# Designs tried in a protein design chat: VHH binders against DNA primase DnaG (dnaG). Part 40

Target 1, 371 residues: DNA primase DnaG (dnaG), of Nanoarchaeum equitans (q74mb1)
Amino acid sequence: MAKFAPVQYKYIIKAEFEIDGIVDREDIIGAIFGQTEGLLGMELDLRELQKQGKLGRIEVEYKRVGNKTIGTITIPTSLKAVETSLIAAAIETVDRVGPAKARFRVKEIVDVRSSKREYIRNRAKELFVQLLSKTAPDIEELRRELEEAYYSKQLIEYGEEKLPAGPLVEKSDEIILVEGRADVVNLVKHGILNVLGMNGINIPKSVVELSKRKKVTLFIDGDRGGELVLRNLLAAGADIDYVAVAPPGREVEELTNKEILKALKSKIPLEQYIKNLRISINNDENKEKYKELLSKVFDTKKAIVFDEQFNIIDEKPLEEIDKLPSAYGIAIDKILDNETYAKIKGKYQLILALDSNVNAQERVITLKDIQ
Key: E = the ipSAE of ESMFold2; O = the ipSAE of ESMFold2 at other seeds; V2 = 0.75 times the mean of E and O plus 0.25 times the DockQ between their complexes.

## First folded at step 20 (VHH; framework vhh_lunsekimig_d3)

Design W3 (from V2 with K104R; at its last fold request DockQ between E and O 0.71; V2 from the best seeds 0.70)
Fold by ESMFold2, look of step 21:
Structure W3 (fold): chain B 371 residues (1-371), chain A 122 residues (1-122)
Amino acid sequence: as target 1 above (371 residues)
Amino acid sequence: EVQLVESGGGVVQPGGSLRLSCAASGFTFSDYYMYWYRQAAGIERELIASITRSDQTYYVDSVKGRFTISRDNSENTMYLQMNSLRAEDTGLYYCAAKSYRYGRNPQEYDYWGQGTLVTVSS
């Protein structure tokens, strides 16, 4: 509107079009708004962005050649490069102007501040088109995927396993270790460049070797089983110095800048984290049930299988452990070793044992944890 | 019910004039692009003139300068003034109305009249 303060635009989208018919100028503009409505969500909707002053007036120049209307549009935006690229890609989906078939193609996105980001424009358009042509993803997911693509280009590959890493992982004396690629991307997005991720279920040898040379902080999700990741790392021989934990209910890959910095600032030594796990078990309302079940199997050479209410379902000698049915949990009168775990893997959600020397996928509670 | 009814056709000598009318009902006339098509014997139907919602016009080369398309939105009627008629202008003249709706349920609207015969002969 005329009464709003002038907005300094950062980018100008330039697109060309060809329309199979003679059409009104107003219908060209109307088709752009009408065919992109709801496509990018309310926050990035073109009409809404114009109301907010973040999208300038769409300028249209055209000429008529026979029964065709051919021309260009120019759209200034004050949005960042990623959002501008999303808008540009959405405009390319416009295929009708009034009753006529149309084709729109973005020719360039001009950086008003005199710099060019041609690689980003081309990659964003290609990724966006690929997603639209293969599936109709949620618009929020599209935004996240484009952000991942943008920040993924800042990653390097580390080791023979080609692990995702920030660019300073080799130069830094300290490393932040995270579970996967999405975590690495999020930390790099927020300026944490000495980060290394792990791919897959197994602990990469490159991670173990690096941990012996550098100070390592393991950064794990708040509610999703960081115990298993830590236990696997320790069993593989990794040297972990500190643990940082995401806020309850939050994953590392989704944290804001403030949450990341707070979690890293609040990191604790490994020994303290292990003690906190034992304290958490002590405050578990089922702690007494764990004790009762372990007491029942202690020195019996048997295993007991139980349901979610901690009622005993079946009981057999340890040598017949493979004959026990699947259930919520199992308690065994021995140290959980590789031989025993191979016989019960995947059959239970909870394993109670005297001690453990294996990297079990399931939750394991031992006598040391509850004494 | 949607209807487009052409009228004004007839027999005329070369060099003469005719004015065709297309009366529309059953839809919002001012929202539609309007078209005249011509079909001669043994030939495919050809677009000869069009007019947008804001009165921008198009003519094929063979009628440009001789034919004038116009519309009166208050009377829901489109016209074709045909001057300097030639033998090759003989044929059935059809009017058409076209529009497109965007949104969650996109829809193409494409309505046609019955045609009116124009014969140019001596």
Scores: ipSAE 0.723, ipTM 0.923, lowest interface PAE 1.1, mean pLDDT 84
Fold by ESMFold2 at other seeds, fold request of step 22:
Structure W3 (fold): chain B 371 residues (1-371), chain A 122 residues (1-122)
Amino acid sequence: as target 1 above (371 residues)
Amino acid sequence: EVQLVESGGGVVQPGGSLRLSCAASGFTFSDYYMYWYRQAAGIERELIASITRSDQTYYVDSVKGRFTISRDNSENTMYLQMNSLRAEDTGLYYCAAKSYRYGRNPQEYDYWGQGTLVTVSS
């Protein structure tokens, strides 16, 4: 039945064993399940994985030499490299088969699509031994450590400063610029190979030079603000074309593939990012003027239009707001709603209101923005 | 109350035969590997034959072809058919039952009989 088609396996674990006695084949398999139970948590329990079809049948080949049983096991798995490596390392902890003492050693982990299987065996063994020594360490932290080690080998060094970079940074006409090495590793992990990292606040000369000949997207953290990094880049003469921002409260180094792609697709031109910053922070040079105009209109039931020097041009009661001339800005004594916005849309560059429940195309500044 | 009781030992002439029995009680016989050991005067006990839960057998070279180990799970009994006996086969013959429990509290189970004497004399 097509609904029950076999799972395509990604890796094959091959291990050798020596057992101090003659044993039944079934007891070799039983010992592997019995002695790895509880070592890897319920998500990686070998019996459960086999029931789910994620771990194939354990195949055993052996011969008897005197009072010893010597052989190999083969375990196919559809799990990812990190999980497969953890399972392989756990198998090496098996030291009994029935009443007989035993020794297991992973020979190799074969990647049916890749040739990097030898690295996985060695590194996973080292990290899993550390896990057993600490009794109950965080398995998710171990997963992150294995991934960091694996993907960090794919980075190159760029420029005289030996900056961390993805392998395509030199070949691509466009690059993604990130703050540090951990960000580069995460983007490379998710297939973004035209990425370059920096020394944070101190902008490398190689970055400035690269920015003048390539299109640059600066990709910054959502909770740390990239304003200082951007200011330093611009002060150093870097030519930044776009800005992408991680979701609020998230760092680039921790993003999922979906979050990375969404942020990069939502990048905005540098000029627009600078404009948005001025509205959303306390560094707006006209803040006192906005406060003065809102104070003048507050509790008057009027609207006031003003020029670029913030001189009042005209004022009318709110019910006559559509009769006011076009100007640089308007201040209104009410919450900006859809009905009011329909009457003033396109007439002003700046709208000052008590609050807003509409998504206006113009810049809107409310009492909350200036308090 | 675990018991292993050997029987069938005795005095026999070289070239003769004996059949040893090991009657077991107090445990689930079919879950255990079963063993015959031999101890000659003044030396350490040695394994001479074993049989797994599924009747796979092992013999030391000195008895291979002459001794046959078997088990009857319905009677909770292991046997050792000893043919073509030699003077060097003289000794105290022990049966043993062994098993192992995996998990958080691993436990080795290792039960022994008191032995039955086999004497091969001219």
Scores: ipSAE 0.705, ipTM 0.917, lowest interface PAE 1.1, mean pLDDT 83
ESMFold2, look of step 20: ipSAE 0.716; ipTM 0.919
ESMFold2 (binder alone), look of step 20: mean pLDDT 82; pTM 0.822
ESMFold2 at other seeds, look of step 20: ipSAE 0.685; ipTM 0.910
ESMFold2 (binder alone), look of step 21: mean pLDDT 83; pTM 0.823
ESMFold2 at other seeds, look of step 21: ipSAE 0.671; ipTM 0.908
ESMFold2, fold request of step 22: ipSAE 0.530, 0.697, 0.697; ipTM 0.860, 0.916, 0.915
ESMFold2 (binder alone), fold request of step 22: mean pLDDT 83, 81, 83; pTM 0.825, 0.815, 0.824
ESMFold2 at other seeds, fold request of step 22: ipSAE 0.696, 0.678; ipTM 0.915, 0.913

Design W4 (from V2 with Q56E; at its last look DockQ between E and O 0.48; V2 from the best seeds 0.64)
Fold by ESMFold2 at other seeds, look of step 20:
Structure W4 (fold): chain B 371 residues (1-371), chain A 122 residues (1-122)
Amino acid sequence: as target 1 above (371 residues)
Amino acid sequence: EVQLVESGGGVVQPGGSLRLSCAASGFTFSDYYMYWYRQAAGIERELIASITRSDETYYVDSVKGRFTISRDNSENTMYLQMNSLRAEDTGLYYCAAKSYRYGKNPQEYDYWGQGTLVTVSS
């Protein structure tokens, strides 16, 4: 299905370099691969480790001082401590970048998990003190608060909209896009650091702009399929490459590590996801009934309520939609918006509309879905 | 057979301009970093400008703002546009092409031209 495994990092190698000449960024990366090729054997070959998703993209920052190039390299890795140290040592053997002599020195190897453990311990002390004045501590709520506090400190704010993001969102060439903050926290908790969240239905311009520069995987909840979010993203001009779906009945924010990795490994190209949605609608045995009901309300400024046999029970002008009885379904001559949905929420199992900008709890079928 | 051939040198008055060319053959030009060096009388050969494979440039302070290095990969040629020439710019100008092969048999490739003379004199 998907060609590459999802990324989950344990360590970040940070190295400094000084190069005796002006060189291209790509040649810095090429020298690392070229001078370590065959050095650590096939199991720790850097090119192979990137194919397996065990090394992230090599990120390079530098400045030029006279005829020298001086800077830093950041390499995320999901390998264990010993293997990461071996790779760091191999990087220090690099002494040429293109035709120029170079010196590489590992500044540090950041252990993402050790920072997590120290922070959690200190935060737990603070929260326990806060809870001492209450009758009985809610241990599960304490766990949730600790997780939120710890992983929130790992988040950064992205863009003008101050979107919740993992710390590698700027540096990664691949982004996992999720609906909200709770999803970002859960993915970061499980070591997925190239994640960006949104603010619900309102598509941020920073997301659209980023999607045109980076490869994007949209990761959505299992029980809705993400149709509204995807539709709004595409209408806003976002460039979505893949879709990953949580297991049926599961939300991204509640997934275990295994479930996250499985869902991301099972991502599919956007085109295939859209095809699957069309097949689902086309196989609905009541498709022609939906078309008939929508055609009856089209350009009438009315709403029609119907039973499970698709017999019309009642109809009223859209202004009186709140006065229609509860029933199996309703068809409306408008785009389903928040104002209208507030008036009909919970009264029907099926909503037929011209289009929708609401993520309703009920099944919504639109003209685009039926065509 | 690898060749680098400089041309465009000559005698010019102070304040004048010259354009040097370095025509390359016998190797894949786009894979090489390209360099201009200058050797004045009594002075060791010095790097004055360089250009990477992606057209990033370096200039020594004494020529910055007056000289422009460029390359045309379709013509396998590097250029040095020299403006506002001064007497201290007089010297023999060398073209160089450099690359490095990694792996089992590492190899440094370091090719030089014969030089072209630039004389800035009234």
Scores: ipSAE 0.734, ipTM 0.924, lowest interface PAE 1.1, mean pLDDT 83
Fold by ESMFold2, look of step 20:
Structure W4 (fold): chain B 371 residues (1-371), chain A 122 residues (1-122)
Amino acid sequence: as target 1 above (371 residues)
Amino acid sequence: EVQLVESGGGVVQPGGSLRLSCAASGFTFSDYYMYWYRQAAGIERELIASITRSDETYYVDSVKGRFTISRDNSENTMYLQMNSLRAEDTGLYYCAAKSYRYGKNPQEYDYWGQGTLVTVSS
């Protein structure tokens, strides 16, 4: 005979009810499933969750008092705190059992830690009632708002600049440094508590000072934008020990638990990361074409646009750069700054420049990258 | 086309017995909670007994021990056995069938019979 591993429940929802009539037990359970149908979306459908083993058997205990049915329900769940709180809030919207009017109230969620769990439950009730009274609920938006609110309350402020941080930043000998608040929230959500956020391009003095006394791993996005953050940190004098990179095309703020842990496990020393960047550019099949185009534009005060075969399509003085057509790439005789990037953003896939001060979405190759 | 038809009313002496029937058609009888209501002259209709889909029963104190509600889902019929009748039991007796269907557009179903007269007098 085959055996399955026991399912472990994380929370137990306990609710009270009062029903203005004599009703069957089956109809109490049916009202819970029926009146929450469509409120929580397909992913949190109570019948499906029960089939999946994520929602346990609903236990009902009741007594008859005159023409009333009064009792309690107990619902085990293996879901996380936010999802459990949403289910609890939905149960409180149940106002009928069979033909009888009813009132349901969640008494407790067992293993709820104090104010943090009560906060998320009360907030879910408030948002759910507001959405239900005005429009059909958008469960995905509600989930995102609850998660941000819940985990943002766990952050502390670090330094004079009041930087967003996880609660273990001061106590830890090692720090994970991320670009902004959303990254900090995501890491704290996944249990990484020695994290410190920055104000993007503007490198805080507190970050530079901290980097000189603790081991720092810079955790950057998987696109070229994260590399600019590193350059700004180094220019400010920060002492970065390791670099961890999100998967290609992914941002730190959107990573799953597994992706975060994999990226941190695969961190490399700073010098090796810089070496790998130079090697990748030197092995590009088209590096000589990049050199040729940059040399043609060098000291001319012009910009040149080119096609995928690196044939020049058009050229204009830098002051007329916005008049150049969209193309595969552009080469410019200046440092790529925010003003210039605003004029060419989205028009090209490849930007060749003398240097760069910009966290561009497109691929940027500079003279330093080629040499 | 829903119909609830009461029968079995009549004139009876105090202490006597009557058996009321409520024949139902036009809906799935086993899905409904069934009710007997009584209306005396000049008084609002009052619930006196109910029976759930699984045969659980309720009686108001004034009829408890004297009246017995039952249902036969195979015959789509509800009954009220009334024993030890009293003058205050005089009135129109209505059957009712009630349910509530859940979903995006919830529906309340509440069906009533025409009533059958019970008169308890000497």
Scores: ipSAE 0.664, ipTM 0.906, lowest interface PAE 1.2, mean pLDDT 83
ESMFold2 (binder alone), look of step 20: mean pLDDT 82; pTM 0.818

Design W5 (from V2 with Q107R; at its last look DockQ between E and O 0.62; V2 from the best seeds 0.67)
Fold by ESMFold2 at other seeds, look of step 20:
Structure W5 (fold): chain B 371 residues (1-371), chain A 122 residues (1-122)
Amino acid sequence: as target 1 above (371 residues)
Amino acid sequence: EVQLVESGGGVVQPGGSLRLSCAASGFTFSDYYMYWYRQAAGIERELIASITRSDQTYYVDSVKGRFTISRDNSENTMYLQMNSLRAEDTGLYYCAAKSYRYGKNPREYDYWGQGTLVTVSS
């Protein structure tokens, strides 16, 4: 029973202040804590409430007008209305900031749920008018665009790579890892907030580090590209616990709520997914042809190219691999490394090798894959 | 013993410059907001510049752009660089240190120097 922190705030206290002097921001905050100490007992002491996560960060916005500091404070709370009102009243007793006299007055206490509804309503109207004034697209298209704009605002950026993420990725003990931004948006749209995206087949260092600290479910598209993503993650040292797969031919970014939940419910441990993948390879009609071609190049220091019928077109020593013609496939007697891949990139649809250290765009089948 | 000692005053021609110092002792200098006040003959003291604990500054309009307040917490000293001096700047310049302690026994701390005379004359 994992206990999530009481982070979702219910009310926001908004207060105005006028200070008879130029003061430091830190002293405004310090005066609030210092002058309310002991007024409401330990249960509603502001320092204690902040330590408990029931009082959020006090935000201060001000301007200087002559020798005065005038502004507002915003204090989020997760407390109920009565307790929030008591705290608001205590803030009005603050009459000094540093050496300067001050006056605080609570302007309003805002229900957070109502603020979100109002933002959605007002912003949707603005975006809708903006689109109509410029063009008159189909109404269904407008609705879709409004929904995308809304859900994109709920994303955060994670790590130095500024990866797209849902708002709960850092606080959750488990994450759902997806290929890109569009996948993250779709999952957040459907209420899945502990999601982290990558740059397609580029494996960010932040993802690898996070995977060692949290349980990771990799949620991949239902095509062959999903296998490549998993292989690259494992090669980079990521700790993947489960795999969830979109229906065949479907992308995670396009799934409905029902499809997303079904895929996540049907997630399987990594070890089982790898086993299932080897069974699928064993059923490949061409598996024996792959074995024959790899056997033919094994320990020869050569590469051979072949057509779609697996007939050998040409062969050359590995040192002359760049002199081989383009064809359907190539088999090589070595581990595919960056140097070798640079010489054959884009010339073949299928690469057979002893092993691979490269994230190739073409399909790569290794000796391990055909066991 | 708490002391604020101003220095650097004197006689200067219009357009000239002076640098005032306020040396503080007997209290924790970095806890205080620091102020320069000016008193002309027959007039009550007026605030002309201030600096907070984090070096945020304020100047009255009549000196803005000409005067620069600064502090050096390692030397417990506040300064006022006065440039482009005018006859109207003539007066006795005081430094002040102010702080406030919250809590059970709230207390204002409000210390003043003796002043240093600045005379701007032809």
Scores: ipSAE 0.663, ipTM 0.905, lowest interface PAE 1.4, mean pLDDT 84
Fold by ESMFold2, look of step 20:
Structure W5 (fold): chain B 371 residues (1-371), chain A 122 residues (1-122)
Amino acid sequence: as target 1 above (371 residues)
Amino acid sequence: EVQLVESGGGVVQPGGSLRLSCAASGFTFSDYYMYWYRQAAGIERELIASITRSDQTYYVDSVKGRFTISRDNSENTMYLQMNSLRAEDTGLYYCAAKSYRYGKNPREYDYWGQGTLVTVSS
């Protein structure tokens, strides 16, 4: 048979027990599995975790004192601190071993990889207390809260703007750039430590400067908002080398480890990403209609509003643009600026313009986009 | 129908021996922990010996070394060999079978016999 790499355990759960009777060792182990079954959901089911090699062999040591069985159990786990703490808490709910009443108490959770026992032990106690204050139906929400609290403490602040960052952002020659703090936390949680966050659409000076001296991969959400972030970065003069994109409709902050690694592995050069955007617009089934509407408004000093079938509803001079009705879309004979956008914001879903100096919330298509 | 039927009780002189039997039916005998309890007149029933599914045994101090609990899973029968009997051993001897089912519908199984009388007298 082929050898597999030895599993490296991260934590050891040590628990004490007192059982009101003489019992078989097999029944102690059976009670742990039997009374925790279904309690933590399928992802943290102890039998499944053991089959996957994420829980080690449960070791039991005990002695018999009168009609009582007292002892300890030891459970190695390769799970992270949060999951280990949840399992440890579940073990304390075991109150029967065979026909006998029992009491289990977690004595400690030992960090196998680190000699800094006090840091991890104190943090596990804090998470354990938080778990006890929540009901079992909300376990997934509790897991997310514990994970966010734990990993947010590992972030550093970068630059004058005190940007959220992973601990290796300065030492690495390559940087993964993400939109915000929640994205940084998620990437750090999954072992990506050369990550830097921004403050949304307000592009920090420190980000632009860092981009000129390090190789940068921009990791964006899979919607139009992610594309707007890229455009704003380029307009600010940032030097972006690669783009990684979350799956359609997904945000970077919510991705699984597999999705993060796949997206980063599939990163593409900036120029190729820009080319792909232009190809996508060129293949829009309504491209010719956009051209037709822009052509009709070009050099007329007018704006035209239109419905979903691209029929013209109304037309007015640009000076009267605020007098046009709300509709599916508007085409204007000018570069979209802040003054004009303030007059049409929220009235349309699609804006056709000669060019744009504005980060509009609506979809904006310009002459550059439809060549 | 679950039944536990004790037998082997009787009158014996101090220093004598008796062998009690508990015949079980109506359940999977090998899945149960088995117990002997003793009740003297006007006194609460007390556990005196137990045996696990894998033959691990317990005895109270007052009978340790004199009584031997055993089980024969092929005959669905538990035994109590009582040697060096004393007047204090007089009482009604009950067998019990106990088990527990984990899961969505946890359930305690706790079956008792009717008892067999042991009298130790001169």
Scores: ipSAE 0.715, ipTM 0.919, lowest interface PAE 1.2, mean pLDDT 84
ESMFold2 (binder alone), look of step 20: mean pLDDT 82; pTM 0.822

